# Designs tried in a protein design chat: VH-VL binders against q17rb8r558to768. Part 38

Target 1, 211 residues: q17rb8r558to768
Amino acid sequence: TAELSHLTKNVPIFVCTMAYPTVPCPLHVFEPRYRLMIRRSIQTGTKQFGMCVSDTQNSFADYGCMLQIRNVHFLPDGRSVVDTVGGKRFRVLKRGMKDGYCTADIEYLEDVKVENEDEIKNLRELHDLVYSQACSWFQNLRDRFRSQILQHFGSMPEREENLQAAPNGPAWCWWLLAVLPVDPRYQLSVLSMKSLKERLTKIQHILTYFS
Key: E = the ipSAE of ESMFold2; O = the ipSAE of OpenDDE; V2 = 0.75 times the mean of E and O plus 0.25 times the DockQ between their complexes.

## First folded at step 21 (VH-VL; framework fv_romlusevimab)

Design cc2 (at its last read DockQ between E and O 0.73; V2 from the best seeds 0.74)
Fold by ESMFold2, look of step 22:
Structure cc2 (fold): chain C 211 residues (1-211), chain A 122 residues (1-122), chain B 108 residues (1-108)
Amino acid sequence: as target 1 above (211 residues)
Amino acid sequence: QVQLVQSGSELKKPGASVKVSCKASGYTFENYAMNWVRQAPGQGLEWMGWINTWTGNPTYAQGFTGRFVFSLDTSVSTASLQISSLKAEDTAVYYCARDILGATYDSYFDYWGQGTTVTVSS
Amino acid sequence: SYVLTQPPSVSVAPGKTARITCGGNNIGSKSVHWYQQKPGQAPVLVIYYDSKRPSGIPERFSGSNSGNTATLTISGVEAGDEADYYCQVWDSSSDHYVFGGGTKLTVL
């Protein structure tokens, strides 16, 4: 389909915050340029746009995540409440501009599957260790922090039976990255990774620091 | 906007104590590790260790146990280095330096304080 | 304990290219970071993760790392580049940061 082909060229980019696969990203849209961008995505039927954080040298970061529009609510005061969820991760190849909002040519990212049986076993052991560490961290949070996370992000996704089935790896990894207060450069580094082993190692470092 | 501002120079006698402070601004203090780096006159940079600003747990490099104490006052976004029983060889410039998650992985120091000169002489 | 070795000094003519080396056993498997320290000033990060430049560092600063040697390269050297340069790694066996001994760059 033509629309799917266009989702790698001149992709509309919302420059605001970090987004992650599978993680809800509710937005309050005020600026006319972003209202236009969102209306166009609905009218064309693509119902998605890229999300990137800002960059001091460039207009936005070299990596981002597509957001799929689930619902849009128009308020009387001119604001739009946009209910989105994260989809595919991407690398920015070229930057552009359209009608006041940013655009990009992009390359989608997927995890590289581990083939060796011993490596698969080691990956599962690492995964279970880090997942257990994440559960322990969450259980040891102060009740106010835990309640705030549950309200904003929901519960931690359950572990997945096949670690390599999803192209972005386990959903709980992205949920955890969304709730932990780590430097955006570190967040971007994890977002860009195609190795689940490396991602789990980076997440383990974060958990160790905040535990 | 990230800034690390250290306390002023100190002149001390051997056997005294000194406290060097490092006040952070422009970021959430508890989300980044704080390191201490020593530079003796005419010498290179020497990593002294770091403190986890979230937990308050310090880690000291070899040779910096006993007389060197890292501490925090998170209410004013301040890390401190206290040196007790000062010796002449403690004469140096002391820097605070920020990294993301401390000395547990490949990391670098993105922001440095201006340095505090501590001079120990009789 | 991991050791980083730098030449004590390097001299280069204005407008030419300076190369400052940082030697270590299998340093190519590590990430190398570089700091510039001008007289009387704090160090400033100029290269991280071997070859990346932080915002505000000119493109004439570059880095490489392979085998037993990492190299900081400064093209079009200016008088304002006179400084001490330090390499730094993280040593996974000790969980310590390690600095090289420093290299004094002289522009003449």
Scores: ipSAE 0.689, ipTM 0.853, lowest interface PAE 1.1, mean pLDDT 91
Fold by OpenDDE, fold request of step 23:
Structure cc2 (fold): chain C 211 residues (1-211), chain A 122 residues (1-122), chain B 108 residues (1-108)
Amino acid sequence: as target 1 above (211 residues)
Amino acid sequence: QVQLVQSGSELKKPGASVKVSCKASGYTFENYAMNWVRQAPGQGLEWMGWINTWTGNPTYAQGFTGRFVFSLDTSVSTASLQISSLKAEDTAVYYCARDILGATYDSYFDYWGQGTTVTVSS
Amino acid sequence: SYVLTQPPSVSVAPGKTARITCGGNNIGSKSVHWYQQKPGQAPVLVIYYDSKRPSGIPERFSGSNSGNTATLTISGVEAGDEADYYCQVWDSSSDHYVFGGGTKLTVL
């Protein structure tokens, strides 16, 4: 996992698709405004920017995910292929603009930890159940689809021993959310949640539909 | 873009059967559930149930079991509602509506068909 | 059975603000969606997730939801806004979608 700085002011925002923690997000950048954004990100040394989907009420959604640049390939015509990976989730506090691309003041999202032992136990049980269902779902997919998913997103992350170690919860949940063919508006609702239990519940509903 | 196009108006006698179709286009059919909603003349919207377009499994709301059958023809992205043993009380406009997911939390109908009027008269 | 209660009718003058309420037990804990139905037409989604607008819906349309009441607000009402409006929720207890009875908005 890439370490992201705690940039919270005037964060450059790429408005395009859903991004998720720990999930690779390759980009083909051809628009001048985003080409500039990427160059600046590299030059300043931050090597990160926010990803948000478009919104009908605002220029972009209220929630997004930071992307860490791992590698950039510049093409002769000025385009670039950018290898990125998801970092922290964020909520937009203020929207702005800089030289043609969107910016935002943001606050990072972190899961609320469950402290009660009984609740932790229940959470573990739910987690394991949904994970099992996810595995079954993936295994039952047509070979063509599995191959496409693996090629684009990689393998499903393994279960973590400590479900609450990462501020975004288990990585496999985000991987699964990214590969499930559910509407982005629904995905966004899951991204914004600070409760692992609630996310697992919604993911389970999605799995139920596609099973 | 997303479109739901329903079959035309129907006039039937009591005891007959009718089949209303809803053809979807502009999106991946199997990724969104299809709902059916009834509206009697001068009345409000009434949810009839839904069908899972991924699995083909129908679920019927209370009061819509028995004579009502949801079905799919995935090859042509079409959902259908069949009503058997028609009664005068079945006179209504019937709508198909796309579900963002499928009859669960934080799901809703983002696109509707134009409606099909079914009139049952002796 | 979960019930949504709407006033049967609301009247408003052009340019003014219309508020249509949808009452339900602890409805604030649910996601409320709103549909507009003009005479002789199919319903159209105008608000989802309490306050979100779909593409093509004017900014004049807004929504809120708290406690036992959800509200659809239409500012700067136009003649074209005359329609029936329905609120909707998913009820987990019954596994049913539930519609309100509908509110007829008349533009005076």
Scores: ipSAE 0.879, ipTM 0.934, lowest interface PAE 0.5, mean pLDDT 95
ESMFold2, look of step 21: ipSAE 0.615; ipTM 0.836
ESMFold2 (binder alone), look of step 21: mean pLDDT 93; pTM 0.954
OpenDDE, look of step 21: ipSAE 0.748; ipTM 0.891
ESMFold2 (binder alone), look of step 22: mean pLDDT 94; pTM 0.955
OpenDDE, look of step 22: ipSAE 0.767; ipTM 0.897
ESMFold2, fold request of step 23: ipSAE 0.639, 0.634, 0.642; ipTM 0.845, 0.838, 0.845
ESMFold2 (binder alone), fold request of step 23: mean pLDDT 93, 93, 94; pTM 0.952, 0.954, 0.958
OpenDDE, fold request of step 23: ipSAE 0.832, 0.798; ipTM 0.921, 0.904
ESMFold2, last read: ipSAE 0.645, 0.665, 0.640; ipTM 0.845, 0.853, 0.830
ESMFold2 (binder alone), last read: mean pLDDT 93, 93, 93; pTM 0.954, 0.951, 0.953
OpenDDE, last read: ipSAE 0.816, 0.762, 0.670; ipTM 0.908, 0.903, 0.866

Design cc3 (at its last look DockQ between E and O 0.53; V2 from the best seeds 0.64)
Fold by OpenDDE, look of step 21:
Structure cc3 (fold): chain C 211 residues (1-211), chain A 122 residues (1-122), chain B 108 residues (1-108)
Amino acid sequence: as target 1 above (211 residues)
Amino acid sequence: QVQLVQSGSELKKPGASVKVSCKASGYTFENYAMNWVRQAPGQGLEWMGWINTWTGNPTYAQGFTGRFVFSLDTSVSTASLQISSLKAEDTAVYYCARDILGATYDDWFDYWGQGTTVTVSS
Amino acid sequence: SYVLTQPPSVSVAPGKTARITCGGNNIGSKSVHWYQQKPGQAPVLVIYYDSKRPSGIPERFSGSNSGNTATLTISGVEAGDEADYYCQVWDSSSDHYVFGGGTKLTVL
């Protein structure tokens, strides 16, 4: 699995919606090109493909997230329901095409770690503050919206003790980014950030607007 | 398709009031901030401020406090600008513009109303 | 207050490349957006986030931003490109959107 996690060349790209690390991304696949892509992903054993939103300048955005296939249900009519979860973030280096679907050469993104103790402390404080704001925001949502979010994305992940343990930072940040009703172009900007502080800052701005 | 449609041209006397409306369609109104921009004749664009379409909270740029009031009617996806105690220098085209990101931080205006000309003359 | 400086006017022959600059202190650290405004019309977004094009904007339009100068570049200029162009940034210190003074592009 380690070798598969380093797939960086000719990565199949599903052009559809935003995906995020650790966030479930269920897919209903009906297009032949993507049906083929999913099948090949399973056959080759990688069980992974990249997810990118559409772009106005390019066929798909410069940043995306890998999706890990957890389960696939093939329907009699050729469609498939695919259970996936977000993995590593990536930047597109080169775009290609294979048998009707997009491919890309990519590099994976990881957060830059903060080493200074004072900065770590400040980061913790910011993190805790924004987390609290996120909780408050979610709790104050209308029941209908809250239910929809829970049904589609699940519950908000808990706070992590070590903010820098994961290369992508805390999971709740991605969950929140996924559920916030903001334009994908803004979500994409956050996805591309390698600074947890910067992500938290933007998330805080969004929360402030919707509060 | 996103559209911002503003109310028609206005001719007013000094001291009067005017209300310019901006009706939005083609998107979820409450998810994007609305900005107001003024352009005096032969002059450049001037940002007046913005209104939070989620909370209804207005923020006014420097120089646009007091006589300028932003408001919303979310039931009809409409933002409004009211100018009271009109002066000759208020003569301008006023634009509403959607803030793409639903927040002001590093945002831009992706859709604009067609503009409303307000002329203040005795 | 943060100030954006644009040349009042730029002239270019058809088919040539026009470059419109927007100067600002450390503007390279900000996101610059560009608007086109034709006479009697509302502004239209032509570049956002320094170099990104909205849907419907020709590839002839491009943007860059570094140091103290952002630049809107229009290659293969057409008569229809004649307009006023405005740069815009968000100033976090004042919490204001700031527009440049605008540049009138004349196609000779």
Scores: ipSAE 0.755, ipTM 0.884, lowest interface PAE 0.7, mean pLDDT 94
Fold by ESMFold2, look of step 21:
Structure cc3 (fold): chain C 211 residues (1-211), chain A 122 residues (1-122), chain B 108 residues (1-108)
Amino acid sequence: as target 1 above (211 residues)
Amino acid sequence: QVQLVQSGSELKKPGASVKVSCKASGYTFENYAMNWVRQAPGQGLEWMGWINTWTGNPTYAQGFTGRFVFSLDTSVSTASLQISSLKAEDTAVYYCARDILGATYDDWFDYWGQGTTVTVSS
Amino acid sequence: SYVLTQPPSVSVAPGKTARITCGGNNIGSKSVHWYQQKPGQAPVLVIYYDSKRPSGIPERFSGSNSGNTATLTISGVEAGDEADYYCQVWDSSSDHYVFGGGTKLTVL
């Protein structure tokens, strides 16, 4: 159902944490408004909602990520465990409210492809360097931290043959941003980027600090 | 709520040492760089350098590569500045200030300690 | 190394617009951050990345940066805006943060 999977109007928004494309985002849901929102998403068959970080000036941030519901497990005490994974990134165009939860009109984001042959070569070189730095960082983590990352987020995705094939760029970049303890302002900035070069450059700076 | 609380003001004689502490709360200490900024009486702000709270590695600005030592105690989320062989010219307010990735990236200082006045006199 | 130049003082009448400049060679290619410091207090961030306002800073504070000059603009100036204002950049050639000399804003 392409029509339901390409929602852009009055999209339900969970205001909580940062979500990233391809990255699991398990949720514990206990607030009545969000229980209602999730129940509606399941009953209507859309099985997705937007995730945004809160904003002091606008209730929620100008950028977010759609979450696709994989499973819902209801607990005896009235809480729900919702198993989701990140999908498309979006920009907020207009804010609204429905039955106590936020909604938004949104525009989906995709990376802008680099076409120049020399720039593609430079992009590949940067990518391979930063990927190697990420692998080295992960290999040098203390065993406890490495185990926690593997348990909560899974293994780092392998390098992709075509760096620009996916509309959000390589999956390993998003995995890395999810596991690194990065300030929310940097997280939001990277989420909004349409340039893979800019994303890789930011990731490189972050890795340098934590290595 | 992010808060940086510095140790109290100090009156010292030339040749003594002083240690200014900066205790952080309301965030994960090791995830943000800590900077030191000096302000001499009637003068502007002067960046002294920073310490990487994840690795413990300090970096000193030019002019601060001698008697100034940055250190950490991550168990109590505290950064410290030690100044040895105090001189009258060290009289200033010393601030700790937080940024995100340190001076390897173009950051800003979003939270500051209240400042510690060090007076060197005699 | 890299130098930022600010006027020592700026005077403005209440309700008018104050403009505080920060000069530097090709500063328009850098990101400029601005701090307000009231007497006896620590600095407070008012603008980052040239023109972005952190939470709690009113919209009458704005910033711009082009060529060799960055500007902090305060419209509808109030007595409570009287303070010292500092610009700051990162100098990539030295990996140093650099502050301007500061500008005292006087509301007359």
Scores: ipSAE 0.590, ipTM 0.812, lowest interface PAE 1.6, mean pLDDT 91
ESMFold2 (binder alone), look of step 21: mean pLDDT 93; pTM 0.953

Design cc4 (at its last look DockQ between E and O 0.04; V2 from the best seeds 0.00; counts 0 for: pae O 12.1 > 2, placed apart)
Fold by ESMFold2, look of step 21:
Structure cc4 (fold): chain C 211 residues (1-211), chain A 122 residues (1-122), chain B 108 residues (1-108)
Amino acid sequence: as target 1 above (211 residues)
Amino acid sequence: QVQLVQSGSELKKPGASVKVSCKASGYTFENYAMNWVRQAPGQGLEWMGWINTWTGNPTYAQGFTGRFVFSLDTSVSTASLQISSLKAEDTAVYYCARDILGATFDNWFDPWGQGTTVTVSS
Amino acid sequence: SYVLTQPPSVSVAPGKTARITCGGNNIGSKSVHWYQQKPGQAPVLVIYYDSKRPSGIPERFSGSNSGNTATLTISGVEAGDEADYYCQVWDSSSDHYVFGGGTKLTVL
């Protein structure tokens, strides 16, 4: 079980879209290579694979997010709906190929926790400011747009008391990145960040633009 | 294909006005900021400012707060630069350039329009 | 306001390495982007966030940024690399984008 939580070599990679920690990522699986990849993941008990966006230079991006399989629903026509949720973020170290699908050796990313009391205070002030901006943005959205977000992503996650408890930082940050229509290159830069302060600053820039 | 296509070159007299258009395609126009950049003959690139395509609010660089007006027509994914009271010094190539969220943080420009040459001569 | 300084020109032999510098006060704390402009053409992004290549830019283009100097490095220089190169940053104190003066790369 502990081995399954720390897969780092020959990790199967689904090359498709952006995925984020804690955010659901439902998939339609129809290609034989990905059907095989997911079947292997279930049969071996790992129930995880990496998600990366495509990259013309390296076949897929240097950063991604592990997806944990919650359920697989088979459709009558042979396609599958795979219910996943984002887990750990990772950096790609080496690329490979297995039976038509990509693989990677990876290292996991976690936020660097700040310990200085003054810096923790400043971080909390920034967090509360940006969280309030996010709430105001969501509250002021047009009804149709808000309804689409609620249907596909649910409500904005509640504010967390301990900002640094989770290894990827507050869940609401990732939810917001998932619902806002930001350039993938910018999304990747935020996904790769190990500083919660930097992530909050980037999120603030997005909210300011769309407000 | 993400693309910015600008209107054709213009020859104008001093005191006239000109409007340079920049039509975007291949992406959601309102999700990316639009910038204007000037390049006088034989000179470097000079940033003129940007317009927030979501809100419609323009921001002008120092020195461009008078005769230069940025505008949008979101229905046809088009940003425009209007220059009034043209002077000989306005002779330049004018580029539109897309960034992500405007001049409020560290962005880059990709893509650029092909440029529109405005020549002001008597 | 914030100023970026580039050498006016750099010459390099084919197959060798070109280094184009962009000087600025504490530029290492900023993200630097680089553009290539060939005569009569629009600029093209070749490096963003100091060292990242957009799709379609060959691996021989690389970038670095520390202290007061950012550098665009082009290894294995080809005749087709002959162009003007501009660095660009965002200046947080003015909320302005700033371009360097440009560097003409000549391949001899």
Scores: ipSAE 0.532, ipTM 0.808, lowest interface PAE 1.9, mean pLDDT 91
Fold by OpenDDE, look of step 21:
Structure cc4 (fold): chain C 211 residues (1-211), chain A 122 residues (1-122), chain B 108 residues (1-108)
Amino acid sequence: as target 1 above (211 residues)
Amino acid sequence: QVQLVQSGSELKKPGASVKVSCKASGYTFENYAMNWVRQAPGQGLEWMGWINTWTGNPTYAQGFTGRFVFSLDTSVSTASLQISSLKAEDTAVYYCARDILGATFDNWFDPWGQGTTVTVSS
Amino acid sequence: SYVLTQPPSVSVAPGKTARITCGGNNIGSKSVHWYQQKPGQAPVLVIYYDSKRPSGIPERFSGSNSGNTATLTISGVEAGDEADYYCQVWDSSSDHYVFGGGTKLTVL
């Protein structure tokens, strides 16, 4: 299964919305092409496909996130409900088509690790500050809205002791990015960043805007 | 270029039937459901239902069952709305609109046809 | 049935910011889409998924959705923005798309 997670050639691409590492992404699939895609993903055992937002110039964005299929429910009318969760981020190298759905050759993105102790310290401070701001923002939301977020995305992940343990950085950052109503361009830019510092900086800016 | 082109304006008498067509181009017709929306004069948008362009299965909104029939001609990428036993209250602009699949079943409409005015008058 | 409530009209001076609200029970749990309809024309999608802009829609258009209210915001309003604006959601309980009553934006 781990081997299958490193699919880089002719990756099926679901062109729809933003997806993020570790963030659940439930899907309702209607289009025949995607029905086929999902079925094939299951049949082949990969149970993965890429998610990209649409792009006017290139059909879909240059960056996306892999989705891991956890469960699929096929409906009698041809629709399907697909339970997925975000995996690895990727950059599109080449675009293709297969039986009506988009495919891509991709390379996976990972954060660049910070090695300098002073930089690590600063990163931690920034991280903690932004996390606190995120918590404050979330707590200040109306109860119903907060409940809605919890229902759809789950609770905000806790802070991690090791900020650089995961190749995508802290999970709460992606959770927050998914929850915040920001312009897709911002979301995409953050997704493409390989610097946690840069992501945190942008997130902080967004939080400030919505505070 | 993705576009929906609807048939021309219709003037009908009460009790008559009308068929409004919506021809799609610029995309794979069968990959997107087609919605129908009614707008009475000076009123807001009202969703009538949609048709699955793959299966041909129509879904009608409440209040739009019976006299309203969605159909397809996939060979020409056309969705149609037929209204039978026309009433004065059926006077409205009717729109077809492509159903864009979202992540969840919260799709949006894009693009819209230019609309077809149906006037029912004695 | 699920109901979306919009103010019937909003007036704004050119260059100012217009805010059009769409109220609905727990609407924040739904994805709200917005359409612009100019007189004699078909609706045009201006916002989808609460805050996302389709290609070709100016950055002046933005959206938010929280609690029981979604809001379409138009900054730097221009004369050409005068139109009716409709919010839309999908209601899972009824399996229906639901439109708001529409808001007429008048540019003074």
Scores: ipSAE 0.000, ipTM 0.508, lowest interface PAE 12.1, mean pLDDT 90
ESMFold2 (binder alone), look of step 21: mean pLDDT 94; pTM 0.954

